# VHH binders against SET domain-containing protein 9 (SETD9), part 8

Target 1, 299 residues: SET domain-containing protein 9 (SETD9), of Homo sapiens (Human) (q8ne22)
Amino acid sequence: MPGRLLRGLWQRWRRYKYRFVPWIALNLSHNPRTLRYVPEESKDKVISDEDVLGTLLKVFQALFLNDFNKQSEILSMLPESVKSKYQDLLAVEHQGVKLLENRHQQQSTFKPEEILYKTLGFSVAQATSSLISAGKGVFVTKGLVPKGAVVSMYPGTVYQKYEPIFFQSIGNPFIFRCLDGVLIDGNDKGISKVVYRSCNGRDRLGPLKMSDSTWLTSEIHNPLAVGQYVNNCSNDRAANVCYQEFDVPAVFPIELKQYLPNIAYSYDKQSPLRCVVLVALRDINQGEELFSNYYTIVS

## First folded at step 22 (VHH)

Design k12 (from j3 with H109Y)
Fold by OpenDDE, look of step 22:
Formats: structure tokens, sequence, C-alpha cells
Structure k12 (fold): chain B 299 residues (1-299), chain A 120 residues (1-120)
């Protein structure tokens, strides 16, 4: 009799596409409405990989241009052809502003959140959750998030299925599990923070940063890198975002890698870098908190 | 090879409506966001609207509330419904797809464009 129950639990467990730390799974039995069901055919993608890439590049390029005066060392490492392209983009932006504002050319650097708003039409930020005892949450701070938009990224160290994550996983509620067993440690504290920083240091090529470590600090450069604080939906609060896996293509602008909030645990260049983005399931208004399904079942 | 062919342009009176089409081929249309741009005489090309594979749409402030972007994936066609047209909307309208060079730099593939003229 106990064997059938265990088999049933095991079968249920196998049907979960996305999972957070096992201790949360034990509590899921009490809230069946918090489960997201995705048809196997849909591969659980709301938006295409191409559009994910396009969105990220738009945001990252905008951030890069906003901080262009701070990018001199990085620019020195880039081919002249790439430098010229950025100069052209800056020239166009300045011409557009001059036509609108006769005022003083102070290259005003905008906050990353403002760049996000200008680029995508909305902004997101961390704040105290509306859920009691949940701690931090993620809110739409400005604008309207349209259905299908990338609204956030899940930051953290990426572990392959065969890589050890034992110590990092102890008591860590920020472990995200992908369908294929890849794990992302989105914890910004303790050993997880140390590991991420270590990897970030390892992969650095002189002035070129190959990942964003600023999500570990109060000065976030990539405003999307807050996905680890998106809370689980409840019976009273339906999910308005979902998780979607994305592999960074091999051809990615090297100067924009500094905004990728994910880093591989191992230096194995053979595997694409796994990212997880959060995608809006509906229109989300200004002031709303983001809620996801921590558990997705492939049916 | 990627191809984009715009159609539906013409002359309209102020306050009138027009629907533009862009026929796409040479790629999986359903997987890519597609954009509309326009270029008025003597002005720079400007972004008008875009639609993503997931249904996300965006509009320039100048056309918001007047223009509607849509797509038919089965027909590989992008649309721009324009209403309440103004003289300032006079331009060649282009559909565009983002592509990447060997360095990953994004750039736009353009159609030939279709002329919209708003005049009394």
Amino acid sequence: as target 1 above (299 residues)
Amino acid sequence: EVQLLESGGGEVQPGGSLRLSCAASGFDFSRYYISWYRQAPGKQREWVSEIYSGGNTRYAESVKGRFTISRDNAKNTLYLQMSSLRAEDTAVYYCAKQIYDSTGWPFQYWGQGTLVTVKP
C-alpha cells in the first residue's frame, strides 16, 4: 500500500515542469489552484525565443547607450565597426532630443528603471509584498505591461544537471528548476552570493564583464533582474506572469553580456547560457504586484 | 530570403481611415516581432508600432489611440489600421523585421514601403 502512494507522488513529481525548492512542493497539495497546466505541445512558451532575444537586446542596448560615458574601457576593446554603430545611434538620439528640447545638452543619465520605461513602456521594481510575511515582491511601477511582454529575468548561477549544488541548496528558497534539470540559484545572500561573484570574476575579460553582478547589490544596472522576488500566486491572487526558459545564443554582443544576470557555474563554453524570463499572462496595470505559478505541470 | 512587401497606401482626406498590409516571406513569421516605420518628406524615418509573437503591441505616442497593429500568422501578413488620419501622417510606411549580423548586432530588414498621403 505505501508503494502505490509513493509511486503516485513520484508520477506527480515528474509532471512538474518548473519547480522551486522541494519544501514548497510539500505544501502545494493544499492549493491545487496555484498549479499551472501547460499542454505538452506548447512547450510552455508564450513568446518565441526570437522575441525574447529581441526584447533583451533592445533593453540592454538602451542601457548601454544611457551609460555610454562609463563604457570607455569596454568600447576600447570593441571593433571600430561596432563603435561606429553606437556612435550613429547616439547621434540619432541627440538629434531627436534637440528637435524637441532647445534646452542644455546635459547628457542626463537616466535611472535604469526609466530606461526600461522608455524602451518597453513599463517599469518594474522590488517593494514590500502585499502578501503578509512574503517579504519582497515585484511591482509594476509605471506604465501598462501588455500580455506577452517580458517583464523580468530570474537572476543567478546556472548549474547543469550533473553539477553539484548541495551546499547552495540547503535552506535556499531561490533555487529554480528547469524542465531539463538545469538549476538556477537566484539567492543574493550567503554562499550563493559568494559563488556567483566567484564565477563572475572568473569569466571577466579585462574590462569586459560577462555577467551582471549588480543584482546582488542595491544598485541594479539591469532593472529586469528581479525575478527571484516574484511571489507565488494564491487562491485569491491569480498568476499574472509565467516562467519561460531561454538559451542565450552563441552570437551575442559581448559588450551587452554585462547585463545578463545569469552565469554558468562551470566554465564549459560548450553549453549555451540558460536564462529564465518572466512573461505576462495578461495585461498588468501600474501598481499591481507580479505573481507566478511556482509549479507548472506539463499535461 | 526574407521578403517584406507593403501595400494599401493611397490618398485620404483628413479624418479618414486606411489599412496597410505587409506580406512577409522567407522566415517563420509567427516567431518574430514585426514593426511599422514611416518616413515623411524631408524627415528621418521614425518608429510607428510593433507587434510581438505573444501579442504584445506598442505604439509611438503620435499614433496611439488612432492606429492599430495586428497580424495574421496563417497568412504571414502584418496590418496597420489607421484612423483619424492627419496631414502629419503623410509618409512612406515601411514594415521591418529585425535581423542580426555576425556579431549579434540587431538591424532592420525593410520592405519597399507604401505611400500614404493625407490631404484635403
Scores: ipSAE 0.743, ipTM 0.898, lowest interface PAE 0.7, mean pLDDT 88
Fold by ESMFold2, look of step 23:
Structure k12 (fold): chain B 299 residues (1-299), chain A 120 residues (1-120)
Amino acid sequence: as target 1 above (299 residues)
Amino acid sequence: EVQLLESGGGEVQPGGSLRLSCAASGFDFSRYYISWYRQAPGKQREWVSEIYSGGNTRYAESVKGRFTISRDNAKNTLYLQMSSLRAEDTAVYYCAKQIYDSTGWPFQYWGQGTLVTVKP
């Protein structure tokens, strides 16, 4: 039991205490070492599912239109009514819209974070946490986040109750447990990354992507998909966001699924896809770090 | 069936105040955010303000500090208190609820509107 290993474990514990308590195999453990504590007041939804859906659709539509020159292959596979809707939405971009039908632009006009700012009035990004021992955090980089706004999404592979999450769970601080036992593995490295990519490839329908895999890279396309790096509140930092669970409705626009940073582990789609959003508990100013009101306890 | 009915519009002098109301029915008002929009003559319809189900508010920069949105969930009513009115605020004001078509795409349901005229 060398001092090097103990120093490594202690350093991981310091960074880890601001996220979720790890577990080995939640569905197979007869004696779990810890349980996630969710305060009773945080179990109620702050905003409606309809408000969440509307916000996500507005952001995803803006991201889609910003990158419209690269969406022509996808649009060709959609009903004419959907293609016409997007052409109507672009009608205010005179002259340029007609060129996109038989030509391409090299890249989008704006970065995804700028699209978020133009759409919601604020933007967020990950950076080194203001807490010395916490590693990464998430900050409001531009604008003001109003109370009740959807500010981020928790990315990752979604496991239904009783689905196996063996080696992915070992030492994994990015596993989020929903109130009904659904798990989201937000780890962007190792086995977790491989599993997410495998599920993403499995569900792809030609050019149509059924989930966003870019949150696993340095160039994310959905700027909301940084929620796995939001640290838990502490005595030194009061919470300013909460988690809110959201099931994606069956009639979700297929061309916008490419921005959902979640994918079901099981190919058997008898349940709606679970997403988790982060919702502001108060106005959050530019430059503030996000802190969630969920924490874990040692049982 | 969603229904939105605006009232409270009228003529005022510059610097004056008005309070607009929007009576809502056909949905659970307390669970949804509701918005005000306006359309000046010859202009495109523009967003003015919105209030979330939890009471948080957003404002267009052009009205920030002069307009206050509020809601009364017991009366299913949305309000817009307008003060320090300017000629540029002359418009038909609409309350709007976001609804979704059969594919899940967001779409605005509009009331009939109420005219606000600020005379030069």
Scores: ipSAE 0.000, ipTM 0.210, lowest interface PAE 13.0, mean pLDDT 77

Design k14 (from g4 with S56H)
Fold by OpenDDE, last read:
Structure k14 (fold): chain B 299 residues (1-299), chain A 120 residues (1-120)
Amino acid sequence: as target 1 above (299 residues)
Amino acid sequence: EVQLLESGGGEVQPGGSLRLSCAASGFDFSRYYISWYRQAPGKQREWVSEIYSGGHTRYAESVKGRFTISRDNAKNTLYLQMSSLRAEDTAVYYCAKQIYDSTGWPFQHWGQGTLVTVKP
């Protein structure tokens, strides 16, 4: 009996070590490739916040349009001016498709991954990692990811530095720590899941979802919301993505908030919602697994 | 105020090359992705290419391998090198920057455009 338990623990550890920050930190000296060096001038950002925002909005808008028929309740809450804009976009899309396909294409809803591909030129999805015992990883499923592109989002509950995360942090390999001490709990199980759902429910405004909770399920609506499964790089697996922090602007299309895979733990309207995106450090080919560097050193 | 000024358009023979420029002002050019669009006569405006602050680029399938988008941040200038031009490339080419309204709705700010005519 004790041997099975120990084996289970060991297996869990083997999986966890690739995400366990203290372990990574202790092994940084042995794994130089885990460090990202950036010039001071770059301020540790591969792309601007503006471009992050632009990219996310492109994707979210495309998702919204794809699921337009399912958005009736949300649309009912939007100003007519916004509704009209969406109608205009739909009209353009239909005309474009008609011109290209001469086919009465029924408004076929595409899979979120397909929308991602259409929008960004690539898609990503979670799958079994190429790393032994790592469990899940994230792969480029279609297309080429260009250097500098946003490739994923780290989903989860966002905790300010002063907010308690003790219970959620116990044995949780999916805690992401931002530079300023903000924490994101990207665990899709257990207490973390419950907390996220609770916060999500709290912030819901009738039919308006103020965050995406689908990343907690098998039916993900935001295909970018898989960043918690990106494994850390190693000496054998060089990082091809990095984490980049992004604060969601106060002015954000309310109907598109449903695709934000992050929720603040505390209802504090004063603090911007922190998101973390993964950005490609190089071109990443179809079929490649994403590997992140955790630490950026400004040189 | 955001300003975009396209130039470099003209007449060119099929198979020829042309380089378009877009001079940008009124914003931190280096922080924004900038796009090229084109509108052929009687057709809708279509996306051609974009370049991000990080330098990565995207292209419409119709121009992939023939067009090259680039930027000079020091000059606040966007470029579109067009090669192997085809009759179907005839259009007014626009430089575009994404801006936002008060609701956060993204829309494009356009320049005046520059006409490219590909004809024998």
Scores: ipSAE 0.891, ipTM 0.966, lowest interface PAE 0.5, mean pLDDT 89
Fold by OpenDDE, last read:
Structure k14 (fold): chain B 299 residues (1-299), chain A 120 residues (1-120)
Amino acid sequence: as target 1 above (299 residues)
Amino acid sequence: EVQLLESGGGEVQPGGSLRLSCAASGFDFSRYYISWYRQAPGKQREWVSEIYSGGHTRYAESVKGRFTISRDNAKNTLYLQMSSLRAEDTAVYYCAKQIYDSTGWPFQHWGQGTLVTVKP
């Protein structure tokens, strides 16, 4: 009995070590390829915040439209002007489809991944990592990811630097640390899951979901919300994506917040919601696994 | 105020080439993805191509391999190099930047467009 527990712990450690910041830090010298050097803070971003926002809104809007029939409760809460805009978009889509596909008006709901592909030209999904000890990984399932494209989002509860995350951080390989000390707990299990759900429930405004909680389930509504499973690069596996921090603007379509896979631990309306996106460092082909760099070093 | 001014349109024979330009002003051009759209007579406006701040590009299937989008950030200018032009490429071409209303709703700001006519 003790042997199985130890094996389990060891396996967990093997997985955890690749995400454990102190371990990574100690081993950075041994794996120079894991470091991204950025000469200036301003150049740390591969793409602009504006483009991140634009990309996310494109995807989220497409998802919303795809699930439009399921959004009746949310729609009831929206101003008529916003409803009308969605109706207009739907009308355009239907006309385009009618022109292209003699397909009957069956409002065929596409899978979120298909929507992603249609919107961005590629799709991503979780699968078993090519790394033996890593467990899950993220792969390009369809299409070509171009360099500079947002390829994923790191989901999770967002903690400010001063907020306690001690308990959640113990043995948690899914803690992401931002440059400014903000932490994102991307663990979809245990106490982390409970905390996220609690916060999600807290922030819910009736039918309006203020964050995506589906990333905690098998039925993911935001196909980008898989970034916590992106494995770190190694000497054998060069990074093809990097982490990029993004603050959600204060003005954001409320109906689209349901696709944001992040939630603030503390209800502070004054602080922007921090998101972390993964951005392609190169073109990534279909079938490739995503690998991130460990750290961005601002030199 | 965001301004987009398209130019370079004209008449061209099938198989010909044309280069469109879009002069942008009123915003930090380098930070935004910019798109080309076109509207053929009697048809809806359709997306053609876009280029992001990071330089990656996307194309509609109908123009892929024939059109090349590029940008010069120093000149705040977007380009569309069109080659192997076809009759179906006849349209008013628009440069577009995404902007947001007070609710955060994204919509496109357009220029006046430039007419491209492909005819024998």
Scores: ipSAE 0.887, ipTM 0.964, lowest interface PAE 0.5, mean pLDDT 89
Fold by ESMFold2, fold request of step 24:
Structure k14 (fold): chain B 299 residues (1-299), chain A 120 residues (1-120)
Amino acid sequence: as target 1 above (299 residues)
Amino acid sequence: EVQLLESGGGEVQPGGSLRLSCAASGFDFSRYYISWYRQAPGKQREWVSEIYSGGHTRYAESVKGRFTISRDNAKNTLYLQMSSLRAEDTAVYYCAKQIYDSTGWPFQHWGQGTLVTVKP
């Protein structure tokens, strides 16, 4: 079985060598458990959790307002105090909305990547990687990403340390391993896609979506949710982003959960939902590809 | 309770400079981004600049290259250094912190403002 799993890793590694090794394959070998350097909190986080939350909420709220005409069922489920706050926000921008009323019906006023640019000052998108044989990558398509900015999110189903993933990890180059052993399966195909959709449907409350499933499609509603295609750094490409883990607070606007590109495998939600953001290690210019400093130490 | 107190406003000639301060209290200042906004007479309040806990900054296009935001976490103080001031920069300037209601909904807590007047 070790040889079979190792061959699966080799085949995925050859095509996606800038990804990380599937967790189950590492644990089936007689190698010791994966070790991580666990620096002090100030050394392993470039931006505070409070600012990660603030940034995500700013983006998610802007995305929600841009698509407001399609949110009526969700709004009907919300407390009047929250609905009133959205009406107040719309009143402030009423002049801009009138100028755009002549746009095509049933379309959002702006594309999500334009909203990202208007909100954070830059946009990102996936495209063919600049590295030979790396497949997809993620690029800054518009604007400048300043050092320390949240640039992207790593999508996928979140597995706690003891939860079963065997099976989904076979030949899967999109498994992200958190420092504490939590795994995120960012594969947008096969059984990984089916599992994510199943968990998404399980947690949905009528019109209220508890996660974003559009990262699995060609029409992404959260433009940050492209992190699974960020390649690892190499000898020829220094890292310009790092991964930063973030637990979603228990109190979070329910109508904005539709933009969280992560969902817990376990139904009972005893643990906070883990998300992973990508944070710029330096200023990143328009046209540059993102490369992460993700690494694994095998002892 | 979150408190934000702006100071440093006044009258200045076109092309001149001013430095605004915002004294913050009631929260862990070092962990939160803080913003400057302004409201000119007869206009809506508009975003000017913000600085994040990691130190990175953003600026509205109308002020980029002329204004510099900074923070001193030891003093819980936010600054806005304004240079090359123009008549259209005349406004009440506010610092703002994102806060949350009981549902987690994000909104701004405002200071009282400090008036900047750039002479015609």
Scores: ipSAE 0.735, ipTM 0.903, lowest interface PAE 1.0, mean pLDDT 81
Fold by OpenDDE, fold request of step 24:
Structure k14 (fold): chain B 299 residues (1-299), chain A 120 residues (1-120)
Amino acid sequence: as target 1 above (299 residues)
Amino acid sequence: EVQLLESGGGEVQPGGSLRLSCAASGFDFSRYYISWYRQAPGKQREWVSEIYSGGHTRYAESVKGRFTISRDNAKNTLYLQMSSLRAEDTAVYYCAKQIYDSTGWPFQHWGQGTLVTVKP
């Protein structure tokens, strides 16, 4: 009986070590490839915040349009001017498809992954990692990810540096620490899941979802919201993505907030919502697993 | 104020090449992805290509392998090298920058465009 428990603990540890910050920190000297050196002036930005925003809005808008028929309640809350803009986009899309397919085909709802591919030229998804005992990983499922492209988002509850995260952090390999001390709990299980859902419920405005909670389920609506499963690089597996922090602008289409996979723990209107995106460090081919560099050294 | 000025359009024979330029001003050019669009006679405006601040590029399927988008941040200039031009490439070509309205809705700011005519 004791042997099974120990084996279970060991297996858990083997999975955890790849995401456990203290372990990674202690092994930094042995794994120099896990470090990213960034000039101080670049503030660890591979792509501009403007382009991050632009990319996210492209994806989110495409998702919204794809699910337009399911958005009736949300649409009812939007100004007529915004509704009209979406109608215009739909009209253009239908004309383009009709020209190509000569088929009156009913606007087929695509899977979110397919929308991602159509929008960005690549798709990503969770699968079993190529690393032994790592559990889940993230792979490029279709297309080529170009260097500098946003490839994923790190979902989760966002905690300010002063906010309590002690209980959520215990044994939680999905805590991401930002440079300024902001923490993101990307755990989709246990207390973390409950907290996220609670906050999501708190911030909900009738039919308007102010964050994406689908990343907590098997049916994700934002296909980018899988970044918590990106494994750290190793000596054998060089990093092909990096983390990049992004603050969501105060002015953001309210109907598209439903795709933001992050929510603030505290309802503070004064602080921008922190997101973390994963950005490609090189071209990444179809079938490749994403590996991140965990540490950024500002030189 | 954002300004985009396209140039380099003209008449070209099928199979020919042309290089378009877009001079940008009024914003930090290096921080924004910039796109090329085109509008053929009697058709809707269509996306052609885009280049991001990080340098990665995307192309419409119709122009892949024939067109090359590039940028010179020091000159605040976007380029579109077009090769193997076809009659169907005949259009007014626009450079575009994404801007946002008061709701955060993204829309494109366009230049005046430059006409490319590929004579059959």
Scores: ipSAE 0.893, ipTM 0.965, lowest interface PAE 0.5, mean pLDDT 88

